# Ledger of designs, part 1: VH-VL binders against p14760

Scores and structures below are computed, not measured.

Target 1, 178 residues: p14760
Amino acid sequence: MSTRKLQKRKILPNDSIYNSLLVSQTINKILSKGKKNIARYIFYKSMQNIEKIKNENPLDIFKKAVDNATPSIELRTQKRKKGQISKISIKTKLERRNKIALKFIINSAKKRSEKNIIQKLQGEILDAYNNTGAAVQKKEEIEKSKSPVNNNKKFISKNKKSKNKKQKKRLKRKKNIY
Unless a header shows other numbers, all headers, positions and changes below count from the first letter of the chain; antibody chains aren't numbered by Kabat.
F, E and O stand for the ipSAE by ESMFold2-Fast, ESMFold2 and OpenDDE, each averaged over both directions (binder to target, target to binder). V2 = 0.75 x the mean of E and O + 0.25 x the DockQ between their complexes.
[cut] stands for letters that were removed.

## First folded at step 1 (VH-VL; framework fv_patritumab)

Design p1
Fold by ESMFold2-Fast, scan of step 1:
Structure p1 (fold): chain C 178 residues (1-178), chain A 120 residues (1-120), chain B 113 residues (1-113)
Amino acid sequence: as target 1 above (178 residues)
Amino acid sequence: QVQLQQWGAGLLKPSETLSLTCAVYGGSFSGYYWSWIRQPPGKGLEWIGEIDHSGSTNYNPSLKSRVTISVETSKNQFSLKLSSVTAADTAVYYCARGYDFWSGYLFDYWGRGTLVTVSS
Amino acid sequence: DIEMTQSPDSLAVSLGERATINCRSSQSVLYSSNNKNYLAWYQQNPGQPPKLLIYWASTRESGVPDRFSGSGSGTDFTLTISSLQAEDVAVYYCQQYYSTPYTFGQGTKVEIK
């Protein structure tokens, strides 16, 4: 029997202004109905506004906001005895958890009451940077649901995890990615 | 949605200690200061003090000698003790969330208030 | 301590008319490094806790109607209700958060004529 090899996953490039993979991922998550230039404008304008307000590197502020909104675990459903469904805690890769944080920030921003999406995104990023706001609140709700026993059963071996983390950190430092 | 629920003693005699507790639901305790603010009947608002999840406190200097705010982070609760009460301490006491935005705190969520009456 | 003084103490306004409340701080609440005024406005309906309306002198809190606006800088601030509605009958307080202790104005009662 022959099975077709899976296509290599497309690699997302770093953005052109901050040279950051995290920024490129964020722009893709803002993107609605295929209008990438609008998503870029929204993100970069919010970052310019943050820089003016804080007089600090806006990329550093954004990275901290993402860190603050990143849960330490992911909740998944498990079918229990008698057909009951319960949520179990598993520790997934940092990249996947950062994607969850980005979703929290973007979706929380869209629900804000400011007049335009730029101000909404700006406000949510600054809230998360200060370890407050709806995105961080969603992260903390996941943290409260943490189960040590289920985490232990689902974890990849410590050696593999440590190795992957070290490699990731080296690449992030070298390529200025998150 | 963040919700603050508060409870404690209603009627006190002069010289007793006021004790109130506030519980936070629907959100994290970390990343905020949690304040107590009081309002005597028919008068304005007076900030009493604040505490964060680590137990770091700031008190109104006018009340500092009589006030203790404590935190029970595992329960998402914080409490006010005000010693040596007098009739001047009769007020509605509110707990509130202080939100730090560019090094300033404003109060965006409030408990419903607890009326404390000090009578001889 | 920074003292906050409001004027007037009470204001009677007809429905649909403009209400203007003033707040003066004894010291500037403008922080030059970030160009922000550390001033907030609250609305208190009878029997309820205060509700945050405006922060940073002019930024409306989530869910606050656009008929509410804040203006001013330094020591002189204004809360404006462009077209008074029945539900706007309340006491309004300004607050500085420039330095501890945080202090509030004495309040302005808004009533319908």
Scores: ipSAE 0.000, ipTM 0.427, lowest interface PAE 21.0, mean pLDDT 79

Design p2
Fold by ESMFold2-Fast, scan of step 1:
Structure p2 (fold): chain C 178 residues (1-178), chain A 120 residues (1-120), chain B 113 residues (1-113)
Amino acid sequence: as target 1 above (178 residues)
Amino acid sequence: QVQLQQWGAGLLKPSETLSLTCAVYGGSFSGYYWSWIRQPPGKGLEWIGEIDHSGSTNYNPSLKSRVTISVETSKNQFSLKLSSVTAADTAVYYCARDEWELLSYYFDYWGRGTLVTVSS
Amino acid sequence: DIEMTQSPDSLAVSLGERATINCRSSQSVLYSSNNKNYLAWYQQNPGQPPKLLIYWASTRESGVPDRFSGSGSGTDFTLTISSLQAEDVAVYYCQQYYSTPYTFGQGTKVEIK
């Protein structure tokens, strides 16, 4: 047996219908009360409806909706010496920002006026695809809150945990074992 | 193992409303669509419509004006009403589970069927 | 609506011989984004509900004997019973689940010669 076959780590697989990691991540974000089957059902039915409306690949529509709702930066709260609070903008990895977009789409869908969750999700995805709707509005609010470059540098320079010599040495040892 | 049990009136007069109920045991009711499918004696299968636990429905356009499917999620039950029946509605009526993992569904579990006869 | 047509309407086959049933859809049931055919096959014995045999055109349902196989893509599909057994005497239906309304073929009756 290979070491990969022996590993019992939790890995998020691609979904079974579209073979897409993005779809799998979306289903996880929809999931509440541990009911994975209902989350998968909601997502796939909304995608089927989108295909019938647009007569296009619903995965491509969904990817564009996510892209349109993805902010270019992430906002974080920083505490100052006098107890003051300031917000700073940070450029983070695309995957992390895509997860933020998924959260915007799902949370905005839940607040829609349609009669059921499938129609709510369908509507929010189509709005985001057209660069409109509440999810895209949340993204635009973040874009408007972009801080000057100096704020990013100040925040980055205060982050010292990843520079720890002992942590780097332990990581190298762990890498050699595995 | 998932089991579907169905019941309802089997003999109707023209113009009456057909009413059938299906109860689901041994599996999750939420996360699936549940369908009604009929079969006239000696003929093929006709899909009537489907419903999920939240009450979301899709109906066969040929029957949409006469069909109502409803759900009672607390009891894992769903019901069919077909109004203004005629002799052409004489059929065995089946309830069935739509396989949820698909974008459009095939039927993996079926009830026993209820024979409905419409005669004067 | 997608119309499903089966051929033949009835088929008489000797025990142990191959039975072949054809199903044609009026439009493609192949979905390009996942390369799957939204086509199922059912077996119905007299007085019983239909039983799922095959889905995705060629995937056997759990518990279905290996002698049953499905093939085809797009609009033309085939159900094959490689060696007919007595319990296989039934009516067989194809079904598309590509779009609502879901539609079935008219059925093919398989009987022993």
Scores: ipSAE 0.000, ipTM 0.482, lowest interface PAE 13.2, mean pLDDT 80

Design p4
Fold by ESMFold2-Fast, scan of step 1:
Structure p4 (fold): chain C 178 residues (1-178), chain A 120 residues (1-120), chain B 113 residues (1-113)
Amino acid sequence: as target 1 above (178 residues)
Amino acid sequence: QVQLQQWGAGLLKPSETLSLTCAVYGGSFSGYYWSWIRQPPGKGLEWIGEIDHSGSTNYNPSLKSRVTISVETSKNQFSLKLSSVTAADTAVYYCARDYYDSSGYYEDYWGRGTLVTVSS
Amino acid sequence: DIEMTQSPDSLAVSLGERATINCRSSQSVLYSSNNKNYLAWYQQNPGQPPKLLIYWASTRESGVPDRFSGSGSGTDFTLTISSLQAEDVAVYYCQQYYSTPYTFGQGTKVEIK
C-alpha cells in the first residue's frame, strides 16, 4: 500500500527567450525570493543592449563571458585552531565552477559605477567577454593560488583590449548625442 | 493579433479536479509568461500562477498545494488543474499573457473567461 | 505577500469631471536599481475580462485614451481620469508585479452621479 518516494533531482528548465539553461540559472541568481519578473527584465534588457552594441548573438557573448570568469579550481575553506582559516585548492565539477563564475559576474556588476543595474550587468558581461573586469580578476586571483601560474589562461591581446576600450568610448559618445 | 481561446469543465462537484486549457493564436508563445487569474462572482481578482514555454512555473502560495499549471509548447497551449475543489473555487477563470515581457513590449491579452461552478 | 489597498471602495463622479483613485502597497514596489515602480492599473467592465490601462505606474498602454494617467512612487499611487466619460463606468484595480504572488487591490467602482 505505502510507496517509497525516490530522491528526485530538481530539473531547471531552459529560459523562454534563448532556450538556455545557463540563462535560467543566471536569472535565478540575480534576485532571490519571488522577484523573478524583475530578474528576467534586468537580464533580458542587458542582453538586448549587448545585441544592439555588438550586432552579434548575445547568448554567445554571455557564454564566453561565463567561460572567461570560470576558475579551473575551487578554494575550500578549512577551519584551524581557534578561528584560523586557511584555503585549500580542489578540483570540482564544471557545473559548480560555472555557478561560481555567475556569482562573480553578478556581484561584480553590482559594484560598478553605471547608473542602473541593467547597465552594470551589461558592462560586466562585456568586460568578462573581453577577458577583463572585476569578475575575471576574481577568477585570476583563484588561479594564482595554484602552482605554477599559467599565463595562457588570458586569451585577449593588449591591442584587442585597447580597441575594445576605444569602441566603448565611441558607442558611449554616440549614445550620449542621441 | 494575439488571441487567447480557453475551454474546460463548467460544472463540478465538490472534491473533483478542475481542468482548463488555453490556446494561443496569432503570436509567439515563446518569450512570455502565461497566467491564470480567477474572479469569484461579485469579488476581486486573484492571481493563480504563471508558466513559460519551457515549463517554468510560479504559483500563488495560497493555492500551491492544489494547483498545477502545465504547458504543451508544440500546440501553443497551457492548462490549469486545481484539485479537491469546493464551493469557494466557484469563479470566472481567465488565462492571460503577462503584460510585462522580457523585451519591454507590453500588450495585455486575456481570454474571455470560463465560468466554473462547484455545487452538489 | 504584498497587500494592495484601494480607496475609495466606490466613487460617484459627474460626466466631464475628474475622478481620482488611490492605491497603497504594504511594501515599496520601486526597484531602486532600475528606478521602476512595478505597479499596474486595470479597468473591468461588467461581463468582460480586465483591460490593462497603465503599467510601470505611469506608462499608458497603447490604445488607452489620454484622459487616463497614473502617478506615484514607492507605496502610494494614483489613477486619474481627467474628464469622466460614460464608458468609464467600471471597476478599477491596481496590481503589483514586484514579487510573486502578484496581488490586486480590492477594486474601486466608478459610477456616474
Scores: ipSAE 0.000, ipTM 0.451, lowest interface PAE 18.6, mean pLDDT 79

Design p7
Fold by ESMFold2-Fast, scan of step 1:
Structure p7 (fold): chain C 178 residues (1-178), chain A 121 residues (1-121), chain B 113 residues (1-113)
Amino acid sequence: as target 1 above (178 residues)
Amino acid sequence: QVQLQQWGAGLLKPSETLSLTCAVYGGSFSGYYWSWIRQPPGKGLEWIGEIDHSGSTNYNPSLKSRVTISVETSKNQFSLKLSSVTAADTAVYYCARDTYGDYEGWYFDLWGRGTLVTVSS
Amino acid sequence: DIEMTQSPDSLAVSLGERATINCRSSQSVLYSSNNKNYLAWYQQNPGQPPKLLIYWASTRESGVPDRFSGSGSGTDFTLTISSLQAEDVAVYYCQQYYSTPYTFGQGTKVEIK
């Protein structure tokens, strides 16, 4: 029983429709609290909707969305001399960073304003594909911590931030209408 | 115009292994799960398990220790092996297509003709 | 496992009359996120494999006559044959596909009165 469970958990097969390990990993992340059948349905329906909207291979769109949400480093907290906490940038394997991107996309999708989970997921994937949205913002926060040059972004004007908010609200409104 | 054809041994002795094969004609393996479902004489239906083209399986927990489903994608075939059979395994065995993805869930829209398997000593 | 219970076990109906079969699940098969009931109905004629009649509780499969209809939500479902014909004499099964293992009701035999 235990041995079989460990072996099963060590080996994750590619999904049945796209023959993609990334897709299988995504379905498992969606599953975390739900039924596996329903997780597959949610993911595949969001992919079908994306294909209809874009008239492109939905797997390629999804791979690009994941790539755009994948940070170049991971942040680790370390307690320094005198009890100060510092964040240290660590370069890890792409596989591990892709799993972080999947968490960003799924968690950000759940917090979206669309009516159902399928629309939430397709919306977050399309935003990430266009290098926008909450998942990409989480990635940018990590990137900001990596680069000394990015620390100067604290001087970004209120107008730019306000415009970005308005643009995001318009995109969400447009998606809800259509 | 997709058709399922099934075949295998019809008579078994207790303790032997049941082996059945199902072939898909006129359609693709990809995009579906393929199931085995059995029906003892005069009784209802029991789902045994499912497999996709990549070899990913799900089994009924009540049969999991005895069942193996495998796939030969190059031949558009999938097979059932059920070990250590007893008289309780006497049933008509059906192969079936599970619809999912585009096809809106895991109901069975296409069935093979059935194979009667009798376990007797 | 989700247990499926049908009622009645057998039903005798005159030709042209309405036949009603009930199916209950031990747990809800309605998924709140997509508002769909993961329930199907099958017809089995003697010596034949089951044939899909209804999926998503109320959607008729292509080629299934209009006299067959499905209704219900959550845990309580009904298959209705509005005007029984001779070829409708069969055993009918409900099935949930909300969760593995997929499970079926025990069956309802429909006979001519």
Scores: ipSAE 0.000, ipTM 0.462, lowest interface PAE 18.4, mean pLDDT 80

Design p8
Fold by ESMFold2-Fast, scan of step 1:
Structure p8 (fold): chain C 178 residues (1-178), chain A 121 residues (1-121), chain B 113 residues (1-113)
Amino acid sequence: as target 1 above (178 residues)
Amino acid sequence: QVQLQQWGAGLLKPSETLSLTCAVYGGSFSGYYWSWIRQPPGKGLEWIGEIDHSGSTNYNPSLKSRVTISVETSKNQFSLKLSSVTAADTAVYYCARGLEYSSSWYEFDYWGRGTLVTVSS
Amino acid sequence: DIEMTQSPDSLAVSLGERATINCRSSQSVLYSSNNKNYLAWYQQNPGQPPKLLIYWASTRESGVPDRFSGSGSGTDFTLTISSLQAEDVAVYYCQQYYSTPYTFGQGTKVEIK
């Protein structure tokens, strides 16, 4: 089988402790420069600490933290005729926006002042859970900068509707002439 | 319009395993959690658990040791297995659509018709 | 677990009159960061599955008549039917979705006098 086809069939399994795809995706993002066992240890230990602090299911806390850091849109850079760069809003799939939130959380955690990566990660997750912290601030910057969402995709039914609109314009133009 | 169709065994003896399946039509299976909820006759509703298209699950802690929810994403189906049933498990069982957590605005906007499961000797 | 308690257990109201159902949670279901109450209301007719009426404590689901309204915040919530109609005879349930396990009230039966 080709490498590309094998990659498309490669399904990331749920993690072994929380049985969550979101957790597996998070561990993989922590893994960027580390060993997988170390990434798993960091994540699970931060979750255990959160459970002790909040006395709640840490997975529910983590899911809410991710939700709070997930932007509703993505910003794209577009050049104008005057040579100025402007940004337009585009709505993308939830899975992609969740991955952006995970990057915000992990990158923000690394920049924290706590003594070790476990404490940095738990702190950022708890801040995001409370809708505060650097990860949520990055999300809010996107929210404040957004323009109207551009979904530029057309389906068969919408294509037919567009044709009908063109016909209506044609009829209006004829009526104005006569 | 989204439609949930459910089926499975209606009569069980104590200690048997309950098995129910729910199929989703008319909408996307991805982007949602799919739940099982039960209702004993004349009583209120109890959430059993949820699963998404990737197999991520959350279970009610009171039932976690006996519950397994699985998914057949290619068929847009998810299934409930509840082991070691007793008379206390007699209820109407519903499947329902919830939202995936990242877009959590509400829970359970579409429901299956329900399956009455009776556990008696 | 968050416990949900409704009152009254049953309510008889004349056609065209206001019906009021209360729901209390054992802990706050208000998430202060987004200022949303993770509370929903359902209507269940005999032999039918529950139907979502209201989410975020006060937002009506599409297709739900204007006579249904939700109010409240934190731990105390109210479902109001401003002018009861015959088709509103049902059992009503509140539900929290603030944390798992999701939990429901015991239900309030609404009947016509």
Scores: ipSAE 0.000, ipTM 0.450, lowest interface PAE 17.5, mean pLDDT 79

